# Designs tried in a protein design chat: VHH binders against F-box protein At3g56470. Part 9

Target 1, 367 residues: F-box protein At3g56470, of Arabidopsis thaliana (Mouse-ear cress) (q9lxz3)
Amino acid sequence: MVTRRRSKKKKKTKRKKQSSKEKEKYQTFINLPCDLLQLVISRLPLKDNIRASAVCKTWHEACVSLRVIHTSPWLIYFSKTDDSYELYDPSMQKNCNLHFPELSGFRVCYSKDGWLLMYNPNSYQLLFFNPFTRDCVPMPTLWMAYDQRMAFSCAPTSTSCLLFTVTSVTWNYITIKTYFANAKEWKTSVFKNRLQRNFNTFEQIVFSNGVFYCLTNTGCLALFDPSLNYWNVLPGRPPKRPGSNGCFMTEHQGEIFLIYMYRHMNPTVLKLDLTSFEWAERKTLGGLTIYASALSSESRAEQQKQSGIWNCLCLSVFHGFKRTCIYYKVDEESEVCFKWKKQNPYENIWIMPPLNLIDLPLFDHRI

## First folded at step 22 (VHH; from j1 with R55S I58T)

Design j4
Fold by OpenDDE, last read:
Structure j4 (fold): chain B 367 residues (1-367), chain A 124 residues (1-124)
Amino acid sequence: as target 1 above (367 residues)
Amino acid sequence: QVQLVETGGGLVQPGGSLRLSCTASGFTFSSYDMNWVRQAPGKGLEWLSDIRGSSSYTYYADSVKGRFTISRDNAKNTLYLQMNSLQPDDTAVYFCARTDLSGSYFQAPTFDIWGQGTQVTVSS
């Protein structure tokens, strides 16, 4: 009778070892190197990210850490009359009225990383303003022309923040001014004017990978490297169809895009080859959404088709004689006009909202 | 002297048609975008249509789309507006205007030259 009990124990141990080996085989997906896991998760749409977060604790942590709540840019409307501002979220179609008496007399010049560059033409004061926190970062005064373009590299909370502008273009010389965050004074650099002798104005300025790209109204692209104090005018011109009456230039993850606007035709999108410095027309945005205004442009690679604004140009422009925002689907070559508030293109700007909208004093009705 | 002169206005019955002409002088007509604008009594200026220097591109306001046709003859320095299916609400002074070339897409189109206008009255 004793001999039969030994055989049953061996079969149980073999089944436990097989179950353990099968569990070990399934555990191999749990032990992805962190870098690879992050890479995979970073490419998952939000829906799949959420699903992935249910797999295990490690995946959960990775998924949550990479859940970039892709907040779409908001539009800020400026009032000329009462220092009132209106925030508009196109994705949610929500408006919020704001009042900033501290910005009385100031105009918006540029926006990046959730900050506004503000200028007072009467006092020549410049400041960075965060409309979400109401933080102000002052800087030395600078006289600027009304049409003078300015750009900054990143949020002024960073010590690497650099403000850039061209203050003078003469026949012989170009004068550039730069301001590092918390500097005492503006740095002035003078270069020989190598631009073509046409009435050249700088219309678009973007910052990418340590370099300011400046586009003239004639289609000349110039580069300024602050680290090298180097100025260069590129020989190439973007292909422009006849009848263009405006353009937007934007940067996304080191790539530079140029959008030409036309009165009677759909916009064209060009991408700059940073190796050859040639412009190529793009028939697709590859999932990129570009939010463009007269003063600045924002770009977002959305993982999900949010609210129909995915993979399109969102443009605050005059459509004919109408002040409206248009959505142009590049891939479909179709335009959708949304009923936006009629506003002057210079009276609005795109801004990136903070990731933690819940903590915004804007929603604290308690004040 | 740079000048625009509108002609062809008049009285027309509802549902009728009218063709306006605008003759340009003193500038290279083919180099400019041209516009029709109207002003009804007691109302502001309303842009109706434009045509590029090249006759290949035309644009219309929603109020006149499908009823009005803008065209040009560069050899004759003449802009046209064919108006069909006219309604009483189309009663206005109609102006020919040249688009200012200095205008940007970021600004409302500006007009640097205007005609004197021609009266169009639609009534039974």
Scores: ipSAE 0.093, ipTM 0.516, lowest interface PAE 2.7, mean pLDDT 84
Fold by ESMFold2, last read:
Structure j4 (fold): chain B 367 residues (1-367), chain A 124 residues (1-124)
Amino acid sequence: as target 1 above (367 residues)
Amino acid sequence: QVQLVETGGGLVQPGGSLRLSCTASGFTFSSYDMNWVRQAPGKGLEWLSDIRGSSSYTYYADSVKGRFTISRDNAKNTLYLQMNSLQPDDTAVYFCARTDLSGSYFQAPTFDIWGQGTQVTVSS
């Protein structure tokens, strides 16, 4: 369809004064009446507004005065081989390559509220990192197994920030470690193991309304309420989906969603009924957009429909080392199913940028 | 010897019903999730339904949801498929299959033990 809009009917004109024609074309854009210039600029997405602001002084003034920032989650891709990192902003469809030597030797554990939780398995160091400001908040060391997940409740700048992990699962007991950001040490709590007597690992953790929800590889959903120091395993399991190629779990305003991914089918979205603890398939999201990766997800509900990103799933795909964001609209139109390689060379995670993004080093607001 | 043996196939008229059985031997039946899979003439395999070892959960492909019912009797080591409202495009060989337990709950299952299949033909 876009091919029809980008007609291949090129100008078959010999190159006669092509340089002069380009100069006259640019001069015409510079001399647009103010009301036409304002209309054009008001329609531009952020990346095009920034580019247009470099045309001349008049355009710069208009672009800056009309600039609107609509924040969208970004993807961060972490190289396994060096300190190079790539940020992808789906709203601008632009990649930005960065170097974070602060993160050398670290792997990503979790993302929430614009912060990454990073872990160095060689030194046992734990670190909050904000890739937009480059702020670092060190945490006390902790040994973690390779398949052990860790999550946090909110930004480390909040006095209520709480880190959570399950450190061991024995025949009779589950051991949980928690840490408040201002504490001197990790708190250890031991609970009766109520999981089925299978080998259990925790694949997904989300924090919602003061509670950590934990999904195991065996399909069990558990919760930890830190205010009550309470652990339990919830009844039921989500439906098994043959052909599934992995899942994500996410939260939006107290609601818990599970997303099954497939190789050759559209994703399936399930919603947890927090009263019955049953899972029900959702054909629509009611205007909610979900951004999913292997380690986290973000969500956004918008008051007004945004062209191209509304009521859909934005999923990251690694194929042949390409880093892409593919959207899938849950109703009316769908994009392809995702394939995850067993050994993906890049870790990635969604992260929400701060509200003052344009003032940060990733954007040259002096343009 | 681990075996799955299907019975109950046959010729049935459109709109009719049929009940398939699959008898398991040589393994602890109640420990395994069980499946029904079919293969129409000239087509690939189509997964239809699964049931947990505990019988606590069932799942159906969209093509058969509401018409087919999977069940099991762990005391008899037998898996069942009740097929209602049969149509000509349900004509296939129907297989009983055991889920391979080596994978993740959220990844595509593989099947390590299959029955010989039973023919179901829907025609007037």
Scores: ipSAE 0.014, ipTM 0.357, lowest interface PAE 7.0, mean pLDDT 72
Fold by ESMFold2, look of step 25:
Structure j4 (fold): chain B 367 residues (1-367), chain A 124 residues (1-124)
Amino acid sequence: as target 1 above (367 residues)
Amino acid sequence: QVQLVETGGGLVQPGGSLRLSCTASGFTFSSYDMNWVRQAPGKGLEWLSDIRGSSSYTYYADSVKGRFTISRDNAKNTLYLQMNSLQPDDTAVYFCARTDLSGSYFQAPTFDIWGQGTQVTVSS
């Protein structure tokens, strides 16, 4: 009677009071200023970051931004003997060996934003491939001379994706083909060959500020502006490095870097001066971490030593093909070599995994 | 008659300095990148330094950076190597070498013309 009514009334009041305090707590938590929210999220491991990203749109965007900062590029290697490829995460020392027979006969031509551009030189088939999700985006067929290069500006899932290739080079002409997202066919442009007599191929191509920068086998830097359909040869060349055994080129926030590789010397890092188009050696990366490979390079900036890997060249190869070095600190002239090695380390390619690693086929135990 | 002739070698004490010269003939000197290479007794060849034909850029191996200076005088067809702070492990035959113009800009150059070499000995 009175005891029962008091107990029931106390339980009802206590539950309403508890629910109100929890609602107020959640509203306060959701309404944190952006800089405080980013501080909280930056301390979460990946699994908790994914959980936090489900709270609201503001949290989702903050978590994804910080997730990108904490997510390291992986290395990919395609087997020469079968249809398999291996993915390796050096930050967690995890690997996955995967099989995708639809890519038999294809080679990698470029990588960026978690996507590979794949080309079959016998059938002239071209497609984008995401090795983490296994998504494919077929492209119209393309004939290309064996010794020419191609590149793309961003993920093919973007309406802004632009595919660029030089299909042929003759004494008189250079033929460029481009493919804009949602286009029906390739756009072909022919330009006068303005390069030196011994030019016949490009060593490196990067996309920066709407323009493709193309480093030639003669050391010249050429520019293709797709918005103007404009081709030009820029002045200046990087310093020639006796003993060099190839190079990598990468872009970060409009800055262009060239990395010389050697068989028996530490790498040399150069930065392009965009006003003079001359190259200058860098003794420090200024907090920038660069992941370099022959067909692409990823870059990221870290203000603090949160991940333990910062201010480094992260190389798929070091001292030519004789060593694999994941991390080289330029300002300390030191290296940290991890144990993941392949027969030919120049065939290893850095590639960014998608932000939500839990949903990847790599973690499907039914495979 | 394409030729490179080195001069200026000799005996120096540790910490001393020496200047090598290489006189070129029979080709357009200013069109070629030039190099210094050394060979210590019983060792292989070690590339030391490179200078562009324009004299605008110089490059050095880590072992000599800050101690050696390469330069050229295109009017005299002469390549120079100023060597400072010499140590006993700098003892070697020093060669002047012309860069072969063939090949990729980003791969190791080959050298198509060599001098006879000049001996440098650093000992107390």
Scores: ipSAE 0.121, ipTM 0.472, lowest interface PAE 4.4, mean pLDDT 75

Design j4
Fold by ESMFold2, look of step 24:
Structure j4 (fold): chain B 367 residues (1-367), chain A 124 residues (1-124)
Amino acid sequence: as target 1 above (367 residues)
Amino acid sequence: QVQLVETGGGLVQPGGSLRLSCTASGFTFSSYDMNWVRQAPGKGLEWLSDIRGSSSYTYYADSVKGRFTISRDNAKNTLYLQMNSLQPDDTAVYFCARTDLSGSYFQAPTFDIWGQGTQVTVSS
């Protein structure tokens, strides 16, 4: 006896012969031709596909067989008082309240590939946490300053997972600590300091194309290439726009984007040219949607406009009794931009849910 | 002893050009971002342009983009503003200002050292 979560139909069903023309005439009105049914179903967003599957058995089988799962990043909010967590899916405008007592005393550091990196400043414990499966992967302890940033290259289930942080900066030297999967201890590397002397924090860290890109509070972009054990400061700075009040950085398929935020105007989007290392302003995201948070951000190329979230910048907001997000369209004026203000970086982060956990039957009852 | 001194202001006809200079002393000039700011009669301060310390990277307000060019000579501790296609609305006192490095690059700049200003008058 085999249980299949994504199939409602036997693998081998002998197809019925075509009905007589008289029976087919009476039923043609309620049974759309196969080409029309497939066209209608293939254009439905997931929510409407699920509801259409309840029409009749023929529609149910067609909807399930053509169903496309479009995953959106979820926004997670961290409570400081009771270890409660709120997950928000902006594509379905739905939230879920969860309790993770195993994270008591931890703060978030970074999010990538469906995993959170969490740090306890009292015990110096570091762990990966997957909020969808509740899997934990502990890491060796490390002391970190309050505003010290840490990032990782990929899911901790991969043998290539690498953790990266900058532990100190002196007049002459910069010290980097890395941890590679299955290592016994942290590796320390020391490099000549090539940063501007008034550096005191990183604004953003992104892993892309095998390299960590680090944006400093002085506007310098630095990189660390772990395969070469190489640190350097890239030439130039992104253009400064007067009135900016913060920034976000993300990557999508090897491309790096920087977003300037303002109190009273639309965001500015820049793309890094990976050959020249010059920044170019973009007037549109070209169908890319960026889900921005202070420590790390997520991105997605929109394939369908059915969700209503495409070609925009998504940010968290607290409205009424629910946590939601707001959207900026980069290529048009937005009235909501005057309400944005910089938030505490540890209060929320975007996370990508794993695709392999969203089966059609499970998705029908978990919503 | 830390000071900025502007020169090169004056009277010019519409469509004309001027070049302003700002000489810095008492600090390591190449370590600081430098700015031009103006104040028209009866108006508030308007930021115009900045230039990075040891970099040629520059940025302009939309009101002057394409008409004004900021540059610097770190060997001479001097900041420049080339102003072309001047219009009567450009009439103002022009200030050289040093960016306060205590702020973030991605937040609105503040200025900790100012020059005395130089008058630019564009009149038919």
Scores: ipSAE 0.005, ipTM 0.286, lowest interface PAE 9.8, mean pLDDT 74

## First folded at step 24 (VHH; from j4 with S54Y)

Design l4
Fold by OpenDDE, look of step 25:
Structure l4 (fold): chain B 367 residues (1-367), chain A 124 residues (1-124)
Amino acid sequence: as target 1 above (367 residues)
Amino acid sequence: QVQLVETGGGLVQPGGSLRLSCTASGFTFSSYDMNWVRQAPGKGLEWLSDIRGYSSYTYYADSVKGRFTISRDNAKNTLYLQMNSLQPDDTAVYFCARTDLSGSYFQAPTFDIWGQGTQVTVSS
């Protein structure tokens, strides 16, 4: 009786390891860090900002925070005779007279982001001044020639604020001075002068993407990179020599524009190619409005046709032998003289008002 | 000595033509922008035209555009203004002027050297 031992083949149930489909966490844009979200939203036109604000609460908050009511720049007139200042909103046609006795003896050197760089040639004092808030940020003293140009990178409330000037141009060398926020002293840099030897003064300085662009009165463009302590003169020149009626350089979102007039000619707009460093003429502003003065330039991509100032150049210029402000529509090739005051390009500038104008003491009906 | 000397002015009838010349001396003529400016009796200075030193581009005021032609001969250090279709309102002293290269873009057009001027009279 041969007992056939039935070998129970243990069926090893191969547990199919269910490959946990790693739910590819579709990183939904909903979970973007706030800083990144703001960065993205800052690049959106208003229409898309509005759309984006409907996505979620976080996006809504970010969108609203970035809905910078792009206030149109104001004009500030600073009298050389009586230390009086006048603010003018062209959009509302409102004037405000200001008195700053604390600025007696000071002159405006540059303006950006609602701040004035002020210099006293008698005391060699330099300070930032906000005409809207009356805030003052003193700087180290600096001896400057009267016609010396200065620029700064951003509002002095930022720790990233850089102040820049060329203090000397000799046959062989240029001397640059920079001041970094919280620095004790000016940094001095000396470079070989590679500028054309004849009649080089700096007329316009703008900051863009970490670099100071310096335009000479002959149309030569030079670059200074503070981070690299690097100075370079670009070979590119505007196709035409800028005229004496006005030359303005402005920056918008990393793009650099040159606006100039020559005598009775209409304004010409050039855009710098940042790759070739050549200037190309622009026949359209692409929706930009540029507010340009001798000591300031502001650009706005206006999404709304506010008050008829749309896609135009607002320039403080000499029209013939007259000093005036003009609005020039580049697309229409039309000029409108702005009737304000007899404007000296060196006595008025465009300035950005703060976003919350309502809270400004300037509108306190008590004055 | 740096000098500009205008010639060619005179009396001309309406519809007539005149050619002005300006001879430059004492500087590198080809390196400078040159201008014609006029002053009518009892009026201010009026810029008419310029020709660039480097590019030789020419520019004209609207008042003379199509009628006047500015040119230069660098070999002769001479600036010219061909004036056609002259009218009585073109009566003025005409000046040759060198553009000041040291001028600021924020200043009115500046000229550092002027000629003595030449009288142009347009009369019937």
Scores: ipSAE 0.014, ipTM 0.300, lowest interface PAE 8.3, mean pLDDT 81
Fold by ESMFold2, look of step 25:
Structure l4 (fold): chain B 367 residues (1-367), chain A 124 residues (1-124)
Amino acid sequence: as target 1 above (367 residues)
Amino acid sequence: QVQLVETGGGLVQPGGSLRLSCTASGFTFSSYDMNWVRQAPGKGLEWLSDIRGYSSYTYYADSVKGRFTISRDNAKNTLYLQMNSLQPDDTAVYFCARTDLSGSYFQAPTFDIWGQGTQVTVSS
């Protein structure tokens, strides 16, 4: 950061720049702020946190430290009425309302690495959007059905970014389209459909260990390896559980998880054994926190500082006719702790904010 | 084609009982979860209960738990709601509704087929 570099150069002399309050090198926390300062800062809305960070160096460091504690995924809620978006951090129960007029007419397809993949069904436009920086990266147009899913392997700023979508053309065939960064056109491949005849949708796609895993509406898991141009249906299936009210999928460090939701019981977590393709129940998360929605999911292991959701599932769920956002610990009875707006949970998606929110354009320090 | 038809509504005194029926046609009834939903005058929809197609398990909203009983007879393609200890605030149009199975694990439950509704009035 520019401010930290200039602070390094001025350690022994009085500063002529009043704005230089940071150092480039790692700065350990000094436990000098009293519990009262931490409590006051932790209860501030984001805009007031930014204002408080300008008070003095001690307050700046405290405000920035508390923001870093908030680097867990945020839930984005999409308004249908005014191009507004609500970002919600369940770990601190804080929100921020934003407007993105450049996304008018677009729907969200997928989220990864702080980026949204957006699609306009009227113009067939496809773009990556970073809601924190407002950066856009347009992609070649592609026609997609309304319920067709698309995913990507990593941030579009990487030369390794690969877009992937899959659909069924006939009962006998699967069509896969991929786009590698800066290619001239989409690549199309056709494979025999080895899925059940009652299959009609892919519900979720994740990228792990160089391949895309595709979960069907019937619980069947398929994969596509783009390096081999290879499609296959995995032999194992998770057990169907009586009373299940939903199932989410996520990836963490090469491992694939499924989460079964129930109306009146704690969720069940299954882990795929990548050598045998059998599913094994996990009775604990072992420090892993999973954030899931219908369109995408995120996972995180171990947080550096206490003050957030930890070792649990963070889910948008439908309890009876009630729509809410809740979290569970797998080893405890679940509790509805948070209520989101009464909207269909499929109008929301998890996204990972950058590590330092205070340096982003939407959090301008010149106020 | 695909239809749900409610019967059994009417006028009842406070503390009374009433049994609603919903006859299904045009689909495999035993394959679907079925629901009761009501709408009081000037209010939104209130989900009351569901019963699973593949199991005997039932679920109830807190507002009716212990007073209402959902059941089904798959041989007769009929869904039932036994309502006991009725109160004036139970006055509403009652709908049976079929859970939409076109989604799967990741979609919120929705209702793709509704009956016309039957009026239940509890005299004040």
Scores: ipSAE 0.011, ipTM 0.186, lowest interface PAE 9.1, mean pLDDT 71

